# VHH binders against Probable endonuclease 4 (nfo): the designs that were tried, part 2

Target 1, 285 residues: Probable endonuclease 4 (nfo), of Persephonella marina (c0qri1)
Amino acid sequence: MVKIGAHVSSSKSLDLVFDRGREIGADTIQFFLSSPRSWHWKERSDEEKELFIQKRRETGISPVIAHSSYLFNLASSDPVLRKKSINGVIRELKLCEELKIDYYVIHAGKSKGLKESEAVKNIIDSVKEIFSKVKLKHTFFLYETLAGQKGEIGKTTDELAQLMEPFKKENTGVCVDTCHIYSAGYKINDEEGFYSYRSELSKKIGLENVKVIHCNDSKTPFNSKRDRHEHIGEGSIGYKGFEFFLNDEYFRRLPFILETPKTADWDIKNMERLRRLIRTAPVAQ

## First folded at step 5 (VHH)

Design d22 (from c01 with S103E L107V; framework vhh_7zox_3)
Fold by ESMFold2-Fast, scan of step 5:
Structure d22 (fold): chain B 285 residues (1-285), chain A 123 residues (1-123)
Amino acid sequence: as target 1 above (285 residues)
Amino acid sequence: DVQLVESGGGLVQPGGSLRLSCVASGFTFDDYYMGWVRQAPGKGLEWVSDISSGGDTGYADSVKGRFAISRDNAKNTLYLQMNRLKPEDTAVYYCAKEPYYDESGYVEYFDYAGQGTQVTVSS
């Protein structure tokens, strides 16, 4: 079966993400390793790390995805912020490797008054430093597609291709967010637009380098450049967009993660909505 | 060793009030966001209110105008004054260090929480 899940709370201890995932019937999960609004780092005990690995085996929830802090800006021209961001990513990736987390999703950065080309250069230099200090044997480092809000780097397939080019021999890839690409100007909710975007990913990035799909409908219209998530089928994308991804020969093999609003058991409803859109038998894991 | 100890919960009639307290130890209380999160029977963990190190406050739409969060940094204590309580406020209330929540008010992260204090609003 296609692996469908959601972003779950990592509050109290990291091992609880598996209990929370199981409670909603998730096949796969995403969570934060640290507060996305604070530079303070919480050290994890060996007991907690062992329990995380044990519960992963017991629940069978896989793959497991970590989302980076929102405070990081690898493009920053501020040397203090950039160094804090680099060190924060290194810390998160070391924990990912230790816990056998499969994917690490990050927003590449914001230009903040820099030329886009300079921001891209800064991100590449930051990532080179990160990989010089952390060897990824298991975890894949994934740039997320962004909606095109002011200064965001990673809003076009061309930008993502530039960011990935130096790291083809590393565990790198892309996380595609349906709300973000729709808002950025990819019309994935009709057949022509979906296959056009798929072709662009294949030609510029390599389809095999897409590793995670974030399933979010959009409160805002096509090409709005706004990042506002909605329940599956209730936004401007509608069911058809998700149906294309879920039934695609390649994408159907990837984890599908909901980051939709959490009010009143909506993760269970949204997962059921996604499962109802699957038309073909899934491939064996 | 971080500890958060909640008190002040109990049974109250609709329209009543309660004041929750949380005594913190094991960290520099003044430096961190502190907040209250709650879990009603059969529901997820919901953000109620938070307060920055500088005293800036935030409230969930469901409690705005009825609840007031405050902190006493000299006593390492966080408070929640709860007025005009409704049956829908029935939940276990947790004091949380560095809570983070999504657009819907669902709690996605915190460093630590206490064991919680039960608030029951019924007649």
Scores: ipSAE 0.608, ipTM 0.822, lowest interface PAE 1.8, mean pLDDT 92

Design d24 (from c01 with Y101T L107Y; framework vhh_7zox_3)
Fold by ESMFold2-Fast, scan of step 5:
Structure d24 (fold): chain B 285 residues (1-285), chain A 123 residues (1-123)
Amino acid sequence: as target 1 above (285 residues)
Amino acid sequence: DVQLVESGGGLVQPGGSLRLSCVASGFTFDDYYMGWVRQAPGKGLEWVSDISSGGDTGYADSVKGRFAISRDNAKNTLYLQMNRLKPEDTAVYYCAKEPYTDSSGYYEYFDYAGQGTQVTVSS
């Protein structure tokens, strides 16, 4: 059974993500633990944490995924920003463990004037510090595939493999975003391109380390290096790319999360569009 | 209550120079990367430049070698020195705290940048 859901608001109280997920018919949900535009961290009460666990059970929505703040830059050469980012990730991961959140998705970082090799080293050093302070017993730490915008680290499978290499003994993995990989130069919307990319993931990362699929069509063309999400079927990827992922013998077991534009009832419409692409009898294992 | 107040825009001839300033308040300025983003008539937001608290800089390919970003942490002020200006640099320039893209790929820092400052490069 394919689990499909969307990124939902966590405003006011974290437990409300389950009400919001249920309202749109989601099987699985993603949300921010705090405002992604603010360094301000709101400490959550024991009451709110208990209510979160209770509503998760009552709704049956699972797995649940947290996305990191967009303010973090683990690659930063600025020691203040880097330490602040490290501390922020540590806080978010501790809350993920307390709430039994299954996956934590993060953008690895931006070089911002650094050489790419220096940015990668800084990210690895930052993550080593994070794991020295937080033991992940339940939550998996997932690097997200990025579109290849200026300075982004994590835009190629090789970069992601390099970031993961020191942490094979930790709960680490990758979140694949369809818009990002298409924009980065992986032609996932035709058969050859899809299987080429799947093979590359298998060889360089291991398919078992791919844990979440972000389902976003692209407003911009193939290899645009632009992170511009569009409604399913309305963008340059089109339905075929999503059909390949949803019917793949491995990927179909993963949660599929929409991060498409939120106007009106589009999450409901986009989930229906994805469900329509699923074959009723998937190929045997 | 984050406030960013831009100034220094204006009309300039191609090949000319302008210096933009941004006075920040409502947050610890030294803790953040600061940057400039711009919006040309009829186009989307474009990241121009950013600078760390320690002075590490990044630039869009369209402005490399022509623009220089700097900051004065004691004055909570960000600067953009724009040299060898081209008609294509015509845009509203916004000061931004730790600029990022939203889930759709657009920058969402209008609340931080206020009205922006208009730069017009015309003969």
Scores: ipSAE 0.014, ipTM 0.185, lowest interface PAE 8.0, mean pLDDT 86

Design d25 (from c01 with Y101E L107F; framework vhh_7zox_3)
Fold by ESMFold2-Fast, scan of step 5:
Order: C-alpha cells, then sequence, then structure tokens
Structure d25 (fold): chain B 285 residues (1-285), chain A 123 residues (1-123)
C-alpha cells in the first residue's frame, strides 16, 4: 500500500501529531519539533516522549518525519547564525534519535551574497560538525530539493550530489518536493520529463537515497523558481505528475507527504485525490 | 498559566484606523516571537504579522505597508497598528505566542492564542 499523509501541527505536545494524523486518516506524518520561527527550544518531558512512542505504536502511523526549523542557514557566512543553526540541528537530530523519528528534512541553506561554491562548502563543513557531535543510528538526514528562489542551495540534482558526497557512510538522503522540482525546471508532469528526472536522480545520487516525497501542486508555472504550494490537481503540475510518482516501481514505496494549503479539510481531500491516482487494476498484457 | 488579553477591536469605516493591544502573562515574554493571526467569517486562520524578541518584523502581503506590529518587552505588551482598513480586514484578531505560516500558506502552528478581538470594517 502506498503510504500517504500530511504535515500536521505539533503545537502543545509532540504526541498529539498522532491524534492529528489519525483524525485525517494519514498513513504517515510530518511535523516540526519546535516552533519553526523561534530559537527558543522547549525541553520535552519524559512523559511526553513516552506518550509519543506509545501513540506511534497505537496508531501504526509510520514512517514519521520531522521538518527542521526555517531559521537555520548552514551556509551562513555569519558565524553567529551558522553556529546557532549547527547547534539547533544537533538538538533536533538528538530528539529525532530519542523518538525513533525515521527522517529529518532540512533546507540546506541560502547563499546570502556568497558564491554558490562557497555556500556549498559552508554547508558541507556545517554538516561535518553536526555528524561529529550526533551519531545517527536510526534517523536519516535528508536534504530537500528546493525551488531555486534567491540564493537557495539544493535546487539542482548536481548541488544535492555535492552535498551528499562526503556523507555516504552516514544516514543521509534526499526529500523530493514535487512543487520545488517543477518550479526549478524539471518537467515531471509529462512522461519524458518525469523519466528524464528519474534517470538524473538515479545517475547522480542513486534512487535508494531518495527517502521522502513531498506532494505539492504548484500555483506558479514550470520553471518559475517560485515556492508556492497548491492543492493536488488544481495547480500547474496537475494529476499526471503525481500519477507518475505514485505508480513508479521505486517511488511508490516511499512516504508521500502533503504540504498543501490547510483550509476546510483539504488534507483529507488531497489524500483522497492522490489515492485515486494509484493503479490497483492489472494492466492489459 | 499563560494568558493573552486582547483589546482595541471594534467597528470602523473603510480607510479608518484601529490599534490592537495584547497584554501577556504567565511566561517570559521577551523569549518568544509574538504575533497576530486573524480569521475572517467563513475563512481559515491567516497569519497577519509577527515580531521577534529583538524587534524584527514580518507581515502578510495583504497588510504590508498598512499595518505595523510592535512590542514593549518591559510591559509584556504586543501592539498592532492598523491603518487604511479595508472591508477585507474584517476578522477576529488573535494575539498569538509563536505564530507561523510557511511560504505554502500552511498555517497551523502556534504555542498559544488569546480569546480574540473582533474587527469589523463596514460603512
Amino acid sequence: as target 1 above (285 residues)
Amino acid sequence: DVQLVESGGGLVQPGGSLRLSCVASGFTFDDYYMGWVRQAPGKGLEWVSDISSGGDTGYADSVKGRFAISRDNAKNTLYLQMNRLKPEDTAVYYCAKEPYEDSSGYFEYFDYAGQGTQVTVSS
């Protein structure tokens, strides 16, 4: 069965993500470990951590995915911001290990006036420091594909391959976001574009290193370089792009997470839309 | 016991102004992002504005240039100055501890919100 779910609120208590996931009928969930716009870190009680583990077992929701704070910039030339970002990631990864969270998704960083090559070097150096201080025995550290907005590092498969190269012995991988790659210039909503992109992933990073699919349609056109998520089938990607991922022999084994606009029970509607695209009937020989 | 007490809402004509206030207690106000979120009739929650402990601000595109968020850390008070009000600004406005909306329009994250204050912009 293809596992489909959504990003859910972790406000009040982390264990509530399972109640929220169950409420919408999710097979898998993503959430923030802390406020994504605060440097303030809330220490979680042993009670809350135990409830998280208990509710995971009770609901059967799996895999479980954490998204990093949006305040982090591992590419930063500002030593204060970069050190805060490194320490923040270390803190989040330690909690991921404690809670047996399967995947940790991060935006690698923004150049902020640096040359792209220098930003890549800074990210690699930051991640080396992170892995020197936290050993990932369970959690995979995933770079997310980015839309190509100003200064974003991780917008091309080549950039992601560079970021991953030093860490092949670590639990590392990639999260592919459909809106981001479409906006970055990969035409995943036609057959040629989809298989071209799949081939590029296979050749440059290895398909086995793709661990999570973020399912977002796009409010903006192909190659717009804009990160604007839309409901499944209502954006520029349309149903065809999602159909390709959901029925692919490799990608269909990965968790599919919605980060679509959250109004009027749209997560339930979008999950149903994705499920309808899955081929359950035998193909004619 | 976290408490956020909003005031300053009311009925105002298009083009008018209102100043919302929120008095916070029960937590270290200076340590947190504070903000305003709103809910218009028949709509979902919409992030309006936020402010860091150090005073760095963010605004929704719909209110940018018209609204100004500020805070007085010595008084544990958050403010929203609303100018050139439009009928589309009609909503219940909530003071929120650590509000967030990502670039996709996904908004469901905040630590705590107050009871809200009604703003009605009508002639």
Scores: ipSAE 0.014, ipTM 0.350, lowest interface PAE 6.9, mean pLDDT 88

Design d27 (from c01 with Y106W; framework vhh_7zox_3)
Fold by ESMFold2-Fast, scan of step 5:
Structure d27 (fold): chain B 285 residues (1-285), chain A 123 residues (1-123)
Amino acid sequence: as target 1 above (285 residues)
Amino acid sequence: DVQLVESGGGLVQPGGSLRLSCVASGFTFDDYYMGWVRQAPGKGLEWVSDISSGGDTGYADSVKGRFAISRDNAKNTLYLQMNRLKPEDTAVYYCAKEPYYDSSGWLEYFDYAGQGTQVTVSS
């Protein structure tokens, strides 16, 4: 069965993500390991870590996905910000390994006046340092597709392929966000656009390296370069785009995570909307 | 031992005003964003306003121009001055440490929230 879930709050205690996921009927969940607005890092108690492992087993919710802080910029030419970002990612990945979190999703970085090629090189150098400090035995490090807002690195399949190339021997991959790729200029809500994008992923990255699908409709039009999430079917993408991903021979095997506007009832509603788009057999290639 | 204690809610007529207070303890108040989040009957948690340690503020479109968030770091206290109240403002209001909200204004994360204080706007 297709695994569908949502980003849930990790406020108060990390183990509560499983209670929150169960409440909305999620098969899979995503959460932040700490406040995405703060450089403050709180060490987690052994009790909290034990409860996390126990509740994961008891609920059967899997895979589990952590999203990185939004403060990190691995492309930064500012040595202070880049070092803080590298150290922050190292801390988050170490916790992911301890908790057996399956996927870690990160925005690679922003150029901030650098040439795009220089920003890509800085990200690669940052990730090399990270992997020299953290051995990923379980967790996969996933670059997320970005909407193409000013300076964002990871907005094209070519950029993602460049970022992944040095790390083929590591647990690396990509997270595809439907709102982001639509806003970046991939018309995934029609048949030709969907299969064109799928072919590009297969050819340039390898389809097997796509590990997570973020399901977000878009408040803004195609190719807007804006990151504004909407409820499934209520935005510019509409149901067709999600139907293509949910019924694809490969993508249907991946976790589908909602990052749509939060209410308890809307996560349930959006998951129901996605489930209703699933057909008996996958779409023929 | 983090505690957030809200007060100041109540029943008020449309067009009226209320001031909410939140007394914080158990953490270095000055180091964190603080905010107000509300839950209307039958709705999810909605971001209302937040404030940085230095006093930089943000507001939801629905309350901008009517509500004012402030903080007194010496007293570890967060305030929300609510003016020109509407029936649509009826909700339980929560004081929140380190709230984070999505692009649509719905709460995604907070470290801690208080028990809440009921605000009812009706005539």
Scores: ipSAE 0.083, ipTM 0.521, lowest interface PAE 5.0, mean pLDDT 89

Design d28 (from c01 with S103E Y106F; framework vhh_7zox_3)
Fold by ESMFold2-Fast, scan of step 5:
Structure d28 (fold): chain B 285 residues (1-285), chain A 123 residues (1-123)
Amino acid sequence: as target 1 above (285 residues)
Amino acid sequence: DVQLVESGGGLVQPGGSLRLSCVASGFTFDDYYMGWVRQAPGKGLEWVSDISSGGDTGYADSVKGRFAISRDNAKNTLYLQMNRLKPEDTAVYYCAKEPYYDESGFLEYFDYAGQGTQVTVSS
């Protein structure tokens, strides 16, 4: 029942993400729409878009998730960078709507010398402009939880709640990354810490607004404020943290996406590790 | 159409050298990061090196100090000079348009990759 998948390459042609997802046995997939380190944008042919939609139906891989470029900073006080970021997000969201992509995951922005309150205001103003130019009928716009690296906006549930508040009539939500929240100071790998965090999400955001779980163990310790992904069970979170999410009444209904190191057959191994943590019915007597 | 054609692979002894080439066509070569990624037998894709349009370079820790990436924008050609080769460098090497590896999470992206060229380091 639980849908588990991974971030897959979108190299050569966007429709190939389904073939790549199928090869590793993924139920759900995430990918980039374009290079996450370049302002260049590749216009996709109608043929490629049609093939993407066709392969989605044929494979049954669902939901499908796009991750934004890492160059965007919706908080920027530099009007040139902020406008480029807004236009980039608009372009990516338009493609998401065309392709019926279910979720779009974005890092909200970095303060870069601004007060956090000013950065939050700039993000809200940027997102208002975006939604004035793109009508989301299918795709949900998801802020990702961040690890708390210098200037990052979205590292606390309170910050995410502030970003979401003006957009209750829009398709908005949150993507929770296990490595990020652990590094930011949420102790999700013990029972008390997990239920405390779950309660905080419920009270401040609403559980229904959490749409995607990124499954990454952490190479760095609890509250490190560092974003270093590790294989499931081999980092400082360990199996227990993932077991809590996978067996939770609400979270188990969400797609679980691996963004773990891409060497050997580790996506297959990590998906198997996650599947083994899911509670099944007892052996029949 | 976009095409990337690799050459220069082969069999070489440990400690030896090879120079890979990649001829690009169908896009404005000068506008894009270019790079090399490799796939060893039974392994996933691994980023090796990249180079900006202006010549700024990056290298994986495993090849740093041994490999040198370069480009000739006038010839639409990307190069990888591989020195002091080790058995662990055995792989199919792919020329890639706009390769990306997340420095935090090892996430990968390629806009396009070529057909590849086999490098075998064996005594």
Scores: ipSAE 0.062, ipTM 0.486, lowest interface PAE 5.6, mean pLDDT 89

Design d29 (from c01 with S104E Y106H; framework vhh_7zox_3)
Fold by ESMFold2-Fast, scan of step 5:
Structure d29 (fold): chain B 285 residues (1-285), chain A 123 residues (1-123)
Amino acid sequence: as target 1 above (285 residues)
Amino acid sequence: DVQLVESGGGLVQPGGSLRLSCVASGFTFDDYYMGWVRQAPGKGLEWVSDISSGGDTGYADSVKGRFAISRDNAKNTLYLQMNRLKPEDTAVYYCAKEPYYDSEGHLEYFDYAGQGTQVTVSS
């Protein structure tokens, strides 16, 4: 059975993500561990952590995914921002390990005027420091595919392969976002484009290293290099792209997370739309 | 014991103005982003505006040029000046501690919100 869910609010108390996930009928959930725009970190009480573990078990919602703060830039040449980013990631990963969160999704970084090769080196150096200070025994550290907006590192499979190369023995992997890859120039909404992309993932990073699918339609056209999420079936990707992922022999085993526009009904509607695209067996090849 | 208490809502004609206030207590107000979020009848919670401790502001596209957020850190008070109000602005308005929204205005996180204040724009 394909596990479908959404990014839910972690406001007020972290354990509430399970109540919010249950309310919308989610099989799996993603959330922020703290405000994604603030450097202030909210230490969680032992009681809240215990309640998180209890509610996870009671709801059966799994896997659970944390998304990193958007303030982090592991590529930064600014030593203050880079150090804050590294320390922030370490802090978030330690909580992930403590709570047995399955996946941690991060945007690798932005070049901000650096050459791409320098930005990649900075990210690799940052991640080496992170893994020297926190050991991942449960949580997987996932680079997310990016749309190709100015300076973004992680917009191509080649960039992601380069970032992952030093960390093959660590719990690392990739989160594939459908809106991002479509906007970056992978035509996943036609059969040839989908299988071409799947083959590229297999050859350059290994399919087994893809751990999470973010399901977002795109407000903007193919190869737009813009990160504008739309409701499932209402954007430029359309139902066909999602149908390919949901029925693929490998991808159908991964959690599918909506990060589509938030109104009370839309997560329920979008999950229902995705579920209706699932066939009883994958398309024969 | 975090508390956010909103006031200033009411009934107003299209094109009119209202000023919302939010008095905060129970935390170090000037350490946090503060903002306004709203919930229109039959819709989910939507971001309106936010402001950093230093006064840097953000606005939803639907309210840019019409609304102005401000804060008085000495009084632990957040404000929203709403001008040229439209029927579409009818909603319960909530003061929020550390609201975060993506670039498209979709609510992704907030730490705490108050009880809300009703704004009705009708003729």
Scores: ipSAE 0.040, ipTM 0.461, lowest interface PAE 5.9, mean pLDDT 89

Design d31 (from c01 with Y100F S103E; framework vhh_7zox_3)
Fold by ESMFold2-Fast, scan of step 5:
Structure d31 (fold): chain B 285 residues (1-285), chain A 123 residues (1-123)
Amino acid sequence: as target 1 above (285 residues)
Amino acid sequence: DVQLVESGGGLVQPGGSLRLSCVASGFTFDDYYMGWVRQAPGKGLEWVSDISSGGDTGYADSVKGRFAISRDNAKNTLYLQMNRLKPEDTAVYYCAKEPFYDESGYLEYFDYAGQGTQVTVSS
């Protein structure tokens, strides 16, 4: 069965993500480990960590994905911000390892007036420091595809390949966001554009290194360079783009996570919309 | 033991005003982002307003120009001054520590919400 889920709130207690996932009928979930707009870290009790592990087992929700704080900028030329970002990522990854979280998704960084090559170098140096301080035995560190907004690093397959190259021996990979790649200029909502993009991923990154699909329609047009998520089928991508990913022989094996607007029962509706596009589900062995 | 205690709600006529208060304890109040979220009958949580530790504010389009958020760090208290109230403002109002909102303005994350205070705008 194709695993479909959504980003759910982790507010109050981290174990509640499983209750929230179960409530919407999710097969897989994504969440933040702490407030994504605060530098303050909430130390989790042993009881909460044990309850997280227990509820994961009881619900069968898997894989589970953590999204990094939005405050991090691994490309930063500001040594204070870069050090805080590195330390924050280390802290989040240590918790991911402890809780057996499968994937950790991060926006690589923003150049903020740096040359793109310098920003890429700063990200690589930051990630080298991170992996020198935390050993990933379970969790995969995933760079997310970005929409191409000002200064964003990770907007092209070539940039992502450069970021991954020094870490081929580590648990690294890519999270593909449908809204982001469509906005960045990959026309995934027609057959030619979808297979062209798939081929580019295969050649430059390796399909096996794509680990998570973020399913977001786009409020803005193709190649807009804007990151504005919409409900499945109601944006500029439309149903065809999602149908290609859900029925692909490789991508259909990956978790599909909704980050669509959180209004009333819309996660349930969007998951139903995605499931309706599946021709056949893969059979578990 | 984090506690957030809201007060100041009540019944008010359209066009009237109310001032909500939230008294915080159990954490260093002036280190944290604070906000107000609301839940109307039969609806989900909606972001209303937020304020950084340094006093930078944000407002939902539905309340901009009518509501004013403020904080008194010495008293560990968050305020929401609500002016020109409309029937559509009827909701339970919650004080939230470290709220985060998605692109549609719906609350995605918060760390410790209070018990809430009922605001009813009706004749």
Scores: ipSAE 0.014, ipTM 0.367, lowest interface PAE 6.5, mean pLDDT 88

Design d32 (from c01 with Y101W L107T; framework vhh_7zox_3)
Fold by ESMFold2-Fast, scan of step 5:
Structure d32 (fold): chain B 285 residues (1-285), chain A 123 residues (1-123)
Amino acid sequence: as target 1 above (285 residues)
Amino acid sequence: DVQLVESGGGLVQPGGSLRLSCVASGFTFDDYYMGWVRQAPGKGLEWVSDISSGGDTGYADSVKGRFAISRDNAKNTLYLQMNRLKPEDTAVYYCAKEPYWDSSGYTEYFDYAGQGTQVTVSS
């Protein structure tokens, strides 16, 4: 069975993510460990951590995914921001290990006036420091594919391969976001484009290193370089792109997470839309 | 040359009401979703409400049933009627053109936001 879910609120208490996931019929969930636009870190009580582990077992929702703060920039040339970002990631990863969170998704960074090669080097150096201070026994650290907005590092498979190369002995991988790769210039809603992209991932990263699929349609056109998520089937990607991922022999084994616009019941509707695209295996000849 | 100018904030007691206004210029107002986002002390930008050009509305769970968003396309003006205000509604409120948020309800993107208007709910 393909596992489909959504990003859910972690407000008030982390254990509530399981109740929220269950209410929308999610098989798998993603959430933030703290406010994604605040440097304030909320320490979690032992009771809350125990409830999180207990509710995970009770609901059967798995895998569970944490998304990093949006404030982090591991590429930063500003030593204060870079150190705050490194320390922030370390705090988040330590909590991920304590809670047995399966995947941690991060945007690698933005160049902000640096040459791309310098930004890549800064990210690699930042991640080396992080892994020197946090041993990942369970959680995988995943670079997310980015849309190619100004200065974003991680917008091409080649950039992601460079970021991953030093960390083959660590729990590292990639989160593929359908809106981001479509906007970055991978035509995944076309059969030729989908298989071309899949081949590129296989050759440059290794397909086994792709761990999570973010399912977002795109408000903006192919190759727009813009990160604007849309409801499944209502954007420029359309149903065909999602159908390719959901029925692929490898990708279908991964968690599929919605980060589509949130009003009322749209997560339920979008999960139903994705479910309808899953095909049964053909009868043998 | 996009401009969004908020007004209507102020100090109000719990249970009170305020009406926020946002006057837009520099773009075709009725072509776009418009919304309100807020930033409480020590928090990130939180999506509050949005409205399509045709009047279809969305609300964050924290304000649903208490706040009402509306727009007057002829006046290029967006409104937020805030009723039964609580201390936790204390925030700077921003008018936003084409707000987009991640699934957690935090604002991930907008084309433009105004300077904001302070709402303080205190006795």
Scores: ipSAE 0.007, ipTM 0.216, lowest interface PAE 9.5, mean pLDDT 87

Design d34 (from c01 with P99G S103E; framework vhh_7zox_3)
Fold by ESMFold2-Fast, scan of step 5:
Structure d34 (fold): chain B 285 residues (1-285), chain A 123 residues (1-123)
Amino acid sequence: as target 1 above (285 residues)
Amino acid sequence: DVQLVESGGGLVQPGGSLRLSCVASGFTFDDYYMGWVRQAPGKGLEWVSDISSGGDTGYADSVKGRFAISRDNAKNTLYLQMNRLKPEDTAVYYCAKEGYYDESGYLEYFDYAGQGTQVTVSS
């Protein structure tokens, strides 16, 4: 069974993500540990943490994924921002370990006037410091594929391979976002483009290091370099791209998380759309 | 059907104050982050502030220390207290429900924003 779910609100209390996931029929869920645009960090009570673990067992929702704050820039040349970002990631990862969250998804960083090679070095140095302060026994730290917006590091498989190289012995991997890779210039909605991309991932990163699929259609065209998510089948990717991922021998074993627009009951509709694309006898080699 | 109705805008002198309100209906208000975004004439949308159900807040650097976001979950109402207003704060202010976050960290507000309320800061 393919695990399909969505990004759900963590507002009010973290344990409510399971109630919200259950309400929409999700097999797996993603959420933020705090506001993604605020530096304010609230410590969670032991009671809330225990209830989170209890509800995870009761609902059977798994795997569970946290997305990092969008304020972090591990590439930053500003020592204040970089240190705040490192400390923020450390706080989030400690909570992930405590709550037994399976995957932590992060945008690696933005160059902001740095040479790309310097930005990559800064990210690697930041992540080395993070892992010196937090030992990941359960949670995997996942770099997300990015759309190629101004200064983004992580927009190509080569960049992701560079970021992962020093951390092969750590719990690290990648999260592939369908909208991002399509916008970055990977033609995943035709057969040739899909298998070309899959081969590139296999050769440069290793398929086993791909842990999560963010399942988003694109409001903008192929190679647009824009991050604008759309409902499944209503964007420029269309159903074909999702059909390839859902029926692939490896990718079908990963959680598929919707980050599509949140109007009315669209998460339910988009999950149904994805489920309709699954073949009863998958033939993808 | 999600409904967000903003009010409290108007004309104010620089250094003045305004309090915006947003009445929400059609969803479980206290289950979502709520926020304010604004659009100055001829400009794009700018995120101003957000607040969790539990009261944890975030602010854009341009308004930090001058604006205060708050909510009344029993009344399904979101507020923005705007103090020490500047001409640069002139914009249509929109109430927004938590939705989709792009890579810039901004919510996809169009499907969740109300009609907006005009704030004009001038003499």
Scores: ipSAE 0.045, ipTM 0.508, lowest interface PAE 6.5, mean pLDDT 88

